VHH binders against RNA 2',3'-cyclic phosphodiesterase. Designs and how they scored, part 25

Target 1, 188 residues: RNA 2',3'-cyclic phosphodiesterase, of Aquifex aeolicus (o66967)
Amino acid sequence: MKVVRAFVGFFTSKSINEVAERIKKEVDLKIMGKWVEPQNVHMTLQFLGDITEAQAIEVIKNLQEISKKNIPFRIKYKGLGVFPDVKRPRVLWIGVSEGANKLTNLAKEVARLNAKKGIIPKNSKNFVPHVTICRIKSYDRKTLNELLRKYRTVEFGEDEVNKIALISSTLTSVGPIYTVVEEFYLGG
Key: E = the ipSAE of ESMFold2; O = the ipSAE of OpenDDE; V2 = 0.75 times the mean of E and O plus 0.25 times the DockQ between their complexes.

## First folded at step 18 (VHH; framework vhh_nb_b201)

Design aa5 (from w01 with A35G Y58T; at its last look DockQ between E and O 0.08; V2 from the best seeds 0.00; counts 0 for: pae O 5.0 > 2, placed apart)
Fold by ESMFold2, look of step 18:
Structure aa5 (fold): chain B 188 residues (1-188), chain A 122 residues (1-122)
Amino acid sequence: as target 1 above (188 residues)
Amino acid sequence: QVQLQESGGGLVQAGGSLRLSCAASGFTFSTYAMGWYRQAPGKEREFVALISSGDSTTYADSVKGRFTISRDNAKNTVYLQMNSLKPEDTAVYYCAREYLEWSGPDYYFDYWGQGTQVTVSS
């Protein structure tokens, strides 16, 4: 009963994947944590957690079906935010303006098909499109508040969402290593 | 193998106190947020308290001021001190571990203990 720690999603383009490094430099150690490396910057559609190899095969089949039924679409990255809230910031992220509804619908379809195969999320059904740039461990409150105000309406770039993937993660002492298990181009 | 084992439950009179413990093994305890949930028979599991890896705490309104969550990273243990207990606190209490890669609006927990029964008589 071997397991794969995985999620469904896609990696972002080069222009957006360096935002974490730029923000990290701008805050100059006043927000500390695990800042996401450019090669790891991604959009998550569904967290799967630990799944068996058999479940991974079913997810792959579902992604192939979904890819045939969906056409590529544009998204625009806008603004910075935190989860769960500014009083207890755990995650610093880039938001989505244009295309957020399409991402939400895609995520719901992924969850729906996987649920039919017994791969049921163990969490809230609230999907909020975002790209994580830092998992915060400590921070200066003034610096964080200024950062969020400064970037509230800033547009960071855009992507064409044209593929979805099953991505595995291996947690190491240095951080996660992500591997694309399978990917499918949208072509509906 | 990740393991969470609750202890400290039992029968107590209304107004009394209990301290629950959750011993953790199989992972680097200090890097995870830990939570307590409870479930009365026939009801859905509900949130009680959470402590982050940085020791910040959050409580359900129904227990705020009466319950205290704490952790001891040297012992890999999370605690729930329950004071001024009421019959409405009767439930099975579960501890849970945060999924570190989760980045949604809510905490997601990937491992749960077996639970310990708390019964508050009136």
Scores: ipSAE 0.061, ipTM 0.452, lowest interface PAE 4.6, mean pLDDT 86
Fold by OpenDDE, look of step 18:
Structure aa5 (fold): chain B 188 residues (1-188), chain A 122 residues (1-122)
Amino acid sequence: as target 1 above (188 residues)
Amino acid sequence: QVQLQESGGGLVQAGGSLRLSCAASGFTFSTYAMGWYRQAPGKEREFVALISSGDSTTYADSVKGRFTISRDNAKNTVYLQMNSLKPEDTAVYYCAREYLEWSGPDYYFDYWGQGTQVTVSS
């Protein structure tokens, strides 16, 4: 049976992509890692992993239902953070302030409907609204700490969340290739 | 220091099987996703398979149904069972460690082994 690696989410605006690029330039070589390509910057509502075509169809149906029941909303990007923590940072991300609860509710609804169809990703974690910009390989501790402090309360802009999509991911040695399988505008 | 060492490669006839192993050391193995890549002559290195710390697996389309990635945390080892091998599977196979396993659609690797040669004859 054919399977597809996929996630539910949406791509961020160019302005946020540019913020990621500016951060990369600012830290220069003091934070080394795999930086997310501008075209790949996205918000993940639910990582699904490998799903069957039948499952993908069910996910699409769920997204369609969700999109009809939700209206577009705005989110504000604020602050930088790391996963899992500052002592052993491996992922650098842009946070969300306003609209975070709406995102969380949306993510929960996605997860709920998918679960009803038996689509439950392995290693599921609680949704944290964030935009990953770098997977850290090595870093200067001082630089990272200063970076996090500097941008703790800085707002990076806003996005309108007006659509959600099932997106497939093809992993390569140089990074993932994302393809929108199906997308739905909020509000129907 | 982090070390990855592949083994189990060799020459096999088409339709045959091989089992690759990757012995890891120098880090908490059980907390990392591990993966396999391969590079054929004149081609770019390509993704083959990945296994998360929670044993979630992902495969390249070209190997789905034929290859199985697994791990033994007690032995700090990741495996790649390769069945129904084809000549186009001929490559150097590399073991890799993920940066971090998190709820994301993509994986990035920061350490690689030296590779083990797999040759499938027609």
Scores: ipSAE 0.022, ipTM 0.390, lowest interface PAE 5.0, mean pLDDT 89
ESMFold2 (binder alone), look of step 18: mean pLDDT 84; pTM 0.847

Design aa6 (from w01 with Y99W; at its last look DockQ between E and O 0.74; V2 from the best seeds 0.00; counts 0 for: pae O 5.1 > 2)
Fold by ESMFold2, look of step 18:
Structure aa6 (fold): chain B 188 residues (1-188), chain A 122 residues (1-122)
Amino acid sequence: as target 1 above (188 residues)
Amino acid sequence: QVQLQESGGGLVQAGGSLRLSCAASGFTFSTYAMAWYRQAPGKEREFVALISSGDSTYYADSVKGRFTISRDNAKNTVYLQMNSLKPEDTAVYYCAREWLEWSGPDYYFDYWGQGTQVTVSS
C-alpha cells in the first residue's frame, strides 16, 4: 500500500517567505537548527502524517466541500514565538494576529470532516495558528530572549487565505520537497 | 524513559558490508519515524536515512543504492544495512527518533543514541 507524508495547508506570500533567512542572518549562528527555506514556508491547518492513497482521496473530497462553504479572508502575521515554551524552545514561529480565529475555525472543520472518515492524526489536539521558521537544535538563551522581545510587536506581512491544499512531503538530502496534491480555492 | 542504543559498528574493509541496529525502548516505537545520521571528524552531523511510521524510506544521495534502512516493530528495532562501503562512510552513526510535538511536514528528532563507530579501511 502506497503511503505519503502529507498535510492540509497553504504556502505563504513572498514578504513572509524570507523571514526565516533574515532572522537566521540576524542571530549569526546563536540559534542553530533547521531554518525553513523560502519555498517551504507554509501554514499547516492539519498535519496528517503518513496516509494511504485511499485516505488522501477522502481528504481531497473533504477539502472540496470545505472550499465551497468558505470565503477568502485576510490574515496578518505578527510576532515571534516558540514551542513548547521558552524553557524548552524547539520550534521558532511567526504568529497570527488578524484572522487567527478564522484560521482556527477552518482547521477545526478540516479535522472534523477527516475524523468522520477515520483520519485522526496522533498529534492533532490543539491548533495554534503559526508559521514555522526554524526547528531549533541549539541556542543562546540571551539571544533568543532578545529576539522574542524585539519582534513581539513587529508585523511581518499579510496574506489573503483564498485556497486550501493537500500537500505531500518527500524528504531529500537537501530537505523536504513539498508537492501540491490537490488545491481548492475558497468560494468555489 | 526513551532510550536508543546503537550496535553493530566496527572496522571493515572497503567494499565490505556492515549492519547497524538500534534498539528502542520507552515509547510506542511503531508510531514514530526513525532515522540514521552520521558524523565524520571535523564535519557536521549529516542525514543518512529515514524510515517513516508507514515504512516509507528516504536516503541521502551519497548512500542511495548502497544502504537500506528497515524496521522491525515487533522488536522495536531499526536497522541500517550498509553495503559497498567506502572510506568516506567512516563516521560515528547515530539513531534518532522523530519529535512529533507541533508536528509538521518537516522532520525534527528529539532523542538520539550514543552512536556507534564505523571505520572503513582502504
Scores: ipSAE 0.372, ipTM 0.688, lowest interface PAE 2.9, mean pLDDT 89
Fold by OpenDDE, look of step 19:
Structure aa6 (fold): chain B 188 residues (1-188), chain A 122 residues (1-122)
Amino acid sequence: as target 1 above (188 residues)
Amino acid sequence: QVQLQESGGGLVQAGGSLRLSCAASGFTFSTYAMAWYRQAPGKEREFVALISSGDSTYYADSVKGRFTISRDNAKNTVYLQMNSLKPEDTAVYYCAREWLEWSGPDYYFDYWGQGTQVTVSS
């Protein structure tokens, strides 16, 4: 049976993409890694992993339902963080302050409906609002710590969450290729 | 303890074939995506192929149509069948396990084997 790697989420606006680029420039070679391409910067509501076509259809139905029941809302981006932790950072991300609860609720609704259909994410970790900007390969500890401290309370602007999508991911030698399988505007 | 051990590398003439194996232990193999990377002298390590826990496969453009990644969960082994080898394929080939601590659409890897040398002569 053919499966596709997928997640539920949405691509960020150009403004936040530009923020990511600025961070990249500032960090320069002090933090080495795979930076997310501007066109690939996104918010993940639920990572699904490999799903079947049948499952994808169910996810799409769920997203359609969710989109009808939710209206657009704004989120504010604030601060930088890492996964899994500062002692062994592997992912650098931009955080969310305002609107985080709404985003979390949206993610939970996605998870709930998908779970009802037996679609469970590969990882059971709780949703954390974030925008990944870099997969860290190597870093200077001091530099990373300073970076995180510097931007702890810095706001990077706002974004309107007005649509959600099922997005497929295809890994290549130069990075992932994301394809929108189907998207729905919030509010119908 | 997580362990990955590559084997199957060697010297082969251009146009020839090799089959690499990576024996995994210390974790539930079937639940992880596995990948092959390679690093040529003086070059950065580059992605070659990946197979997900659901047997979805992905390839670098440079090896598409020539390489095939597969896995045997019963043997905790991931394979890389390399056909139509070129001198440009010369590198140390590494096996990697997906990092599952992060739930995201991108692949992250936390464990690597020691590598196996593949040399393709012209």
Scores: ipSAE 0.021, ipTM 0.389, lowest interface PAE 5.1, mean pLDDT 89
ESMFold2 (binder alone), look of step 18: mean pLDDT 88; pTM 0.892
OpenDDE, look of step 18: ipSAE 0.019; ipTM 0.359
ESMFold2, look of step 19: ipSAE 0.298; ipTM 0.632
ESMFold2 (binder alone), look of step 19: mean pLDDT 88; pTM 0.891

## First folded at step 19 (VHH; framework vhh_nb_b201)

Design bb1 (from aa6 with E101D; at its last look DockQ between E and O 0.11; V2 from the best seeds 0.00; counts 0 for: pae E 7.5 > 2, placed apart)
Fold by OpenDDE, look of step 19:
Structure bb1 (fold): chain B 188 residues (1-188), chain A 122 residues (1-122)
Amino acid sequence: as target 1 above (188 residues)
Amino acid sequence: QVQLQESGGGLVQAGGSLRLSCAASGFTFSTYAMAWYRQAPGKEREFVALISSGDSTYYADSVKGRFTISRDNAKNTVYLQMNSLKPEDTAVYYCAREWLDWSGPDYYFDYWGQGTQVTVSS
């Protein structure tokens, strides 16, 4: 059966991509890992994993419905964080302050409608608004801790969340390629 | 406790075949993508092949057409069939499990086996 690896979300603006690049340059080789390429920087509302074409159609319908019922809103990026924790960091991300609740509500709505169609998220974790910038392989603990402290309260700008999309992920020799399957503007 | 155990490695002549196995335990195997990596002496660990939970497969260019990754969910095992082996394929081969948490669209792996040695002689 034909399947596609996919998630619901949206790509971030150039401004936050630039922030990610600055962080990468700052830490240099002190934090080793797979850095998210600028064109791939995104917000994930729901990771779906492998879904069938039929399921993709249902997700698209749900996103269309959600987009009609929601209006664009602003989010502010603030701070750096890690998953799952500082003792075992695997993911470095940029946080969200203002607009986090609206993102959370949007993610919950996506999850709710998809669940009605038997589409369950790939992971069991609750939504946390964040923008992943690096998958950490190795790191200097002191450097990471200093980084997190340094940027704990730093604001990195803001984005308007004005669209949501089903996005597919295809693995290549140089990393994943994300492709918008279907996109909907909020309030549209 | 998550465990991955590779087996099937050995010494083979160029042009020969070898089948690696990775036995998994401690998690719901069928819901995870599994991958094979390899590391040759003095080189970095490199991606070889991946099979998703939906049986989609991906291969490094260097092994396309020669290697086949598969899985048996009933046995909690992922396999790597290696044909037309070359001396350049000599390495320790590692089995890996996909990391599924929070941000999941990228292929990232958090659990690894101990590895199995594959040596291809010319």
Scores: ipSAE 0.526, ipTM 0.771, lowest interface PAE 1.0, mean pLDDT 93
Fold by ESMFold2, look of step 19:
Structure bb1 (fold): chain B 188 residues (1-188), chain A 122 residues (1-122)
Amino acid sequence: as target 1 above (188 residues)
Amino acid sequence: QVQLQESGGGLVQAGGSLRLSCAASGFTFSTYAMAWYRQAPGKEREFVALISSGDSTYYADSVKGRFTISRDNAKNTVYLQMNSLKPEDTAVYYCAREWLDWSGPDYYFDYWGQGTQVTVSS
């Protein structure tokens, strides 16, 4: 049986796709890890993990239904944060200010419909809208603290959320390759 | 149910070696990154090493050149070979499954082992 590693989400606009590279240069090797390439910068609504082709078909049907019942909306990207917390920083991310509640509601609806089909998300904990820019392996604490403070109130850009997609990933030795399996425009 | 079980800890003289093992069950082991962390009393838990599902490895600066992470997908086991041990390596060592894939921004380290004590004496 074929499985694919997949998530539901969308890729970000060009205006913030370069943020990971700019921050990487700014920290000059004082924060090391897997920095996200511009073409891979994205918003995840639900991480699915490994799913079968049959499960992917059901997710696609659910996304089509969701797209018909939602209209496009604006989001604003603001600030930097880390997961799980500043004492154990593993993921460096860009946050969302305007539109965060709409993203959260959309993610809940995606999870709800997929759960009705037995497709359980690999992370069903609290949803925090964010865009990952680095998966941290090592870091200088002073550099990280200064970075988080410097960018706390910085707005990086905006997007209109006008589509949602099922996206598959293939892990290679140099990082993931993403393929849009199917996407739907909101409002239709 | 996901389970991670560490073994191989113990008391060792400075300069010595230990090999930690972590047996995993309850999930498709070969598709997840696995990591080792450690926590000394009164200190925060810190990253030690990670091995991706594709066998790429990453290390904390404090252990580079001394520790080697590896995995055996047939045995659902991740290992940490620790050489040239120092008293500052004394800690409880935890095996972890990372919830994140390369594309997975929602994360919480929900799956940790019980830990195995490593004590390095001078």
Scores: ipSAE 0.013, ipTM 0.221, lowest interface PAE 7.5, mean pLDDT 83
ESMFold2 (binder alone), look of step 19: mean pLDDT 88; pTM 0.888

Design bb2 (from aa6 with S56R E101D; at its last look DockQ between E and O 0.28; V2 from the best seeds 0.00; counts 0 for: pae E 7.3 > 2, grease 25.7 > 24.2)
Fold by ESMFold2, look of step 19:
Structure bb2 (fold): chain B 188 residues (1-188), chain A 122 residues (1-122)
Amino acid sequence: as target 1 above (188 residues)
Amino acid sequence: QVQLQESGGGLVQAGGSLRLSCAASGFTFSTYAMAWYRQAPGKEREFVALISSGDRTYYADSVKGRFTISRDNAKNTVYLQMNSLKPEDTAVYYCAREWLDWSGPDYYFDYWGQGTQVTVSS
């Protein structure tokens, strides 16, 4: 039986898709790692890990139900942050200001319905709205601190969240390849 | 389902060497990056080394030139060769399946092994 690596989420619009490339150029190699290409910039609502084809079908059914019960909403992208914290920065991300609570509620609804079908990912934790732009391997502490301060209140753009998707990923020697398995528009 | 089992830790004198192994099961090993992390008493877990599915390697600054990560996809095993060991390398070393596609945040620890103790004496 086939297993696929998947998450529930959506790709971001042009408003922020190139922020990773701009920040990468600004820091001029003082923050090194895997910077996210524009076509790969996305919001994760729930990471599923490795799931079977049967599990994927159940997730798709759940997403269809969720799409009927939710209407589109606006989000604003604001600020830069890191996970897990500034002492151990592993992930550099863009935050969400307006619409963060709506994203959180949507993510909780996705997780709840999937849990009812026994789909409870091993590494699931509390949802924090964010868009990853770099997985950090090494960094200059002064450069990172200045970057976080400089961008703390900068607005990068906005999106209308109007669809959700099951997205599969394949890690290749040149990076991840994402495939939309199925998507649903909100407000159906 | 995912299982990672580390071995090869122990007590070694400063300047010495150890080779850690991590046997993996429950997933398609060859398609994932693998990593080593470590945690010293009273400190947070920190990144040590990573090897991609394409055999590209990355190291923390503190271990560059002394540690070498490698993998054997036929044996579903990742290794960490540790040379020129220092007392500050003393820690529990954890093997991890690493997320490189921005959907697996590093605050999820469910894809870690149980760890193997490395103690470097003066």
Scores: ipSAE 0.014, ipTM 0.225, lowest interface PAE 7.3, mean pLDDT 83
Fold by OpenDDE, look of step 19:
Structure bb2 (fold): chain B 188 residues (1-188), chain A 122 residues (1-122)
Amino acid sequence: as target 1 above (188 residues)
Amino acid sequence: QVQLQESGGGLVQAGGSLRLSCAASGFTFSTYAMAWYRQAPGKEREFVALISSGDRTYYADSVKGRFTISRDNAKNTVYLQMNSLKPEDTAVYYCAREWLDWSGPDYYFDYWGQGTQVTVSS
């Protein structure tokens, strides 16, 4: 059975991509890791993992339904954070302040509808609105802490969330290749 | 096909030691971070330890100082040396491969082994 690795989400605007690049430049070699490619910067509403084509169709239907019932909204990016925690950081991300609740509700709705169709990703976690910008391999503790402190209250701009998509990923030696399987405009 | 297979679990008395192994295949092992998780009955799966591709190690506070994660890239194997075991360490222990996709969960692992039972008696 053919499966596709996929997630529900949307790609961020160039503005936030630029922020990610700036952060990368700022930390330079102080934080070693894999940095997200500009074209791959995105918000994940739900990671699905490997799904069947049939499941993908169901997800698409769900997204269509959700898109019709939701209108575009704005989000503000603010602060940097890490997962899982500062003691063992593996992921560096840009946070969301305003609009976070709307994103959360949207993510929950996606998860709810998918669950109704028996699509339940393994190791499901509560949604946290964030944009991953680096997968950390090594770091200077002091530098990381200072970075997080420095940007704790810094706003990085805004995006309009006006569409959601099922996006497939193909992992390569140089990084993932994302393909929009289907996208829907909110309020459409 | 990616495969992870744990071994080394068993019954041990409190204060004892076990060494778990996870044999990996189907991917370039050396480029991936590997982790151990555990799940006790009625509890959620919890992080135990992680070793990056660069051999940086991370531990849950509950096992720090007692457990040691290591890897042998030549053997495509990750290990968990468990010392000073406690009854609360009783769980099924799972080996996991770190997810490298940006779309993946924050610190998710995309492949898991079947697990190996560790039982620590008081």
Scores: ipSAE 0.119, ipTM 0.577, lowest interface PAE 2.2, mean pLDDT 90
ESMFold2 (binder alone), look of step 19: mean pLDDT 89; pTM 0.902

Design bb3 (from aa6 with L100I E101D; at its last look DockQ between E and O 0.06; V2 from the best seeds 0.00; counts 0 for: pae E 3.9 > 2, placed apart)
Fold by ESMFold2, look of step 19:
Structure bb3 (fold): chain B 188 residues (1-188), chain A 122 residues (1-122)
Amino acid sequence: as target 1 above (188 residues)
Amino acid sequence: QVQLQESGGGLVQAGGSLRLSCAASGFTFSTYAMAWYRQAPGKEREFVALISSGDSTYYADSVKGRFTISRDNAKNTVYLQMNSLKPEDTAVYYCAREWIDWSGPDYYFDYWGQGTQVTVSS
């Protein structure tokens, strides 16, 4: 039985897809890692990890139900942050201002329905709306702190959240390849 | 299939040293950050150390200066050198692979080893 590494989410619009490349150039190798290519820039609502085909079918059914019960909404991208924290920055990301609560509620609904089907990924309790732009391998502390300060209030763009998808991930030596398994447009 | 196998645990007296190893298979080891966690009986599993794919290292405050994480990409192995051991270091030690997609500020790991027991006596 085939297993696929997957998440629930959506790809971002062109408004922010190139931010990773701009920030990469700005820091000029002082923050190194896997910078996200424009076609891979996305919002994750729930990481599923490795799931079976049967589990994927159940997730798809849940997403179809969710899509019918939700209407499109706007989000605005603002600020830069890191996970887990500035002492140990592993992921550099773009935050969300407008629409953050709606994204959080959508992510909770996805998790709730999947949990009803026994699909409960480990350590999924602390959803924070964000778009990853770099998975950090090494960094200059001064450069990172200055970057976070500089962009604290900068708005990068906006998006209309009008669909949700089950997306599979394959990690290659060049980076992840993401494939839409199924997507559903939100109602309204 | 991803597998992580810890070894090197045992019984030592306080002040002693141990070196843990974690043999990894089923993935491109050099592209992942790897970590050690530990869990004492009746306690929550806690972070000990992490080494990035770029060899940057991070430590919990309780072990900083006493423990050293390292990796050998040719052997697909991550190590934890534990010096100046204390009774409070007694725990099962787990090797973990960092989750490459983060959802929040917590450390995220998708695969764990079975653990190796470390017991530090007075």
Scores: ipSAE 0.226, ipTM 0.592, lowest interface PAE 3.9, mean pLDDT 88
Fold by OpenDDE, look of step 19:
Structure bb3 (fold): chain B 188 residues (1-188), chain A 122 residues (1-122)
Amino acid sequence: as target 1 above (188 residues)
Amino acid sequence: QVQLQESGGGLVQAGGSLRLSCAASGFTFSTYAMAWYRQAPGKEREFVALISSGDSTYYADSVKGRFTISRDNAKNTVYLQMNSLKPEDTAVYYCAREWIDWSGPDYYFDYWGQGTQVTVSS
């Protein structure tokens, strides 16, 4: 059976992409890893993993329903964080302050509708609004801690969440290629 | 404890074939995507192939049509069938387990094997 590796989310605006690039420049070689390419910077509402074509259709239907029932909203980006924690950092991300609850509710709705169709995400983690910017391979602990402290309360601007999409991923030698399978504007 | 052990490497002539194996233990193998990477001397480690838990496969452009990644969940093993080998394929080949977090399919790998040497002579 043919399956597609996919997630629900949306790509961030150029403004936040620029912030990510700025952070990358600032840390330079002090934090080494795979930085997310500008075109790939995104917010994940739900990672689906491998889904069948039939499942994809159901997800699309769910997204269509959700998009009709929700209106665009703004989010503010604030602070830097890591997964899973500062002792074992593997992912560096930009956080969300304002609008986080709306994102969370949106993610929950996606999860709820997909679950009704037997579509369960591949991870058991609750939704955390974030934008991943780097997969950390090596780092200076002091530098990382300083970075996190420095930007703890720094706002990086805002973005409008006006659409959601089913996005497929294909890994290549130079990184993943994300393809929008279907997208829907909020508000119908 | 998570363990990955590669095998099957060796010396082969250009145009030849090899089949690599990676034996996994210490985790629920069937629920994880597995990948092959390779590193040639003086070069960075590069992606070769990935197979998801649902048996979706992805390949680097350089190996498409020549390499096939597969898995046997009953044996906790991932394979890399390498056909039409070229001298450029010479490298240490590593098996890796994908780490999945909130970010989704960003293809981060948290465990690696020791690697197996593949040498393709011209």
Scores: ipSAE 0.272, ipTM 0.617, lowest interface PAE 2.2, mean pLDDT 91
ESMFold2 (binder alone), look of step 19: mean pLDDT 88; pTM 0.885

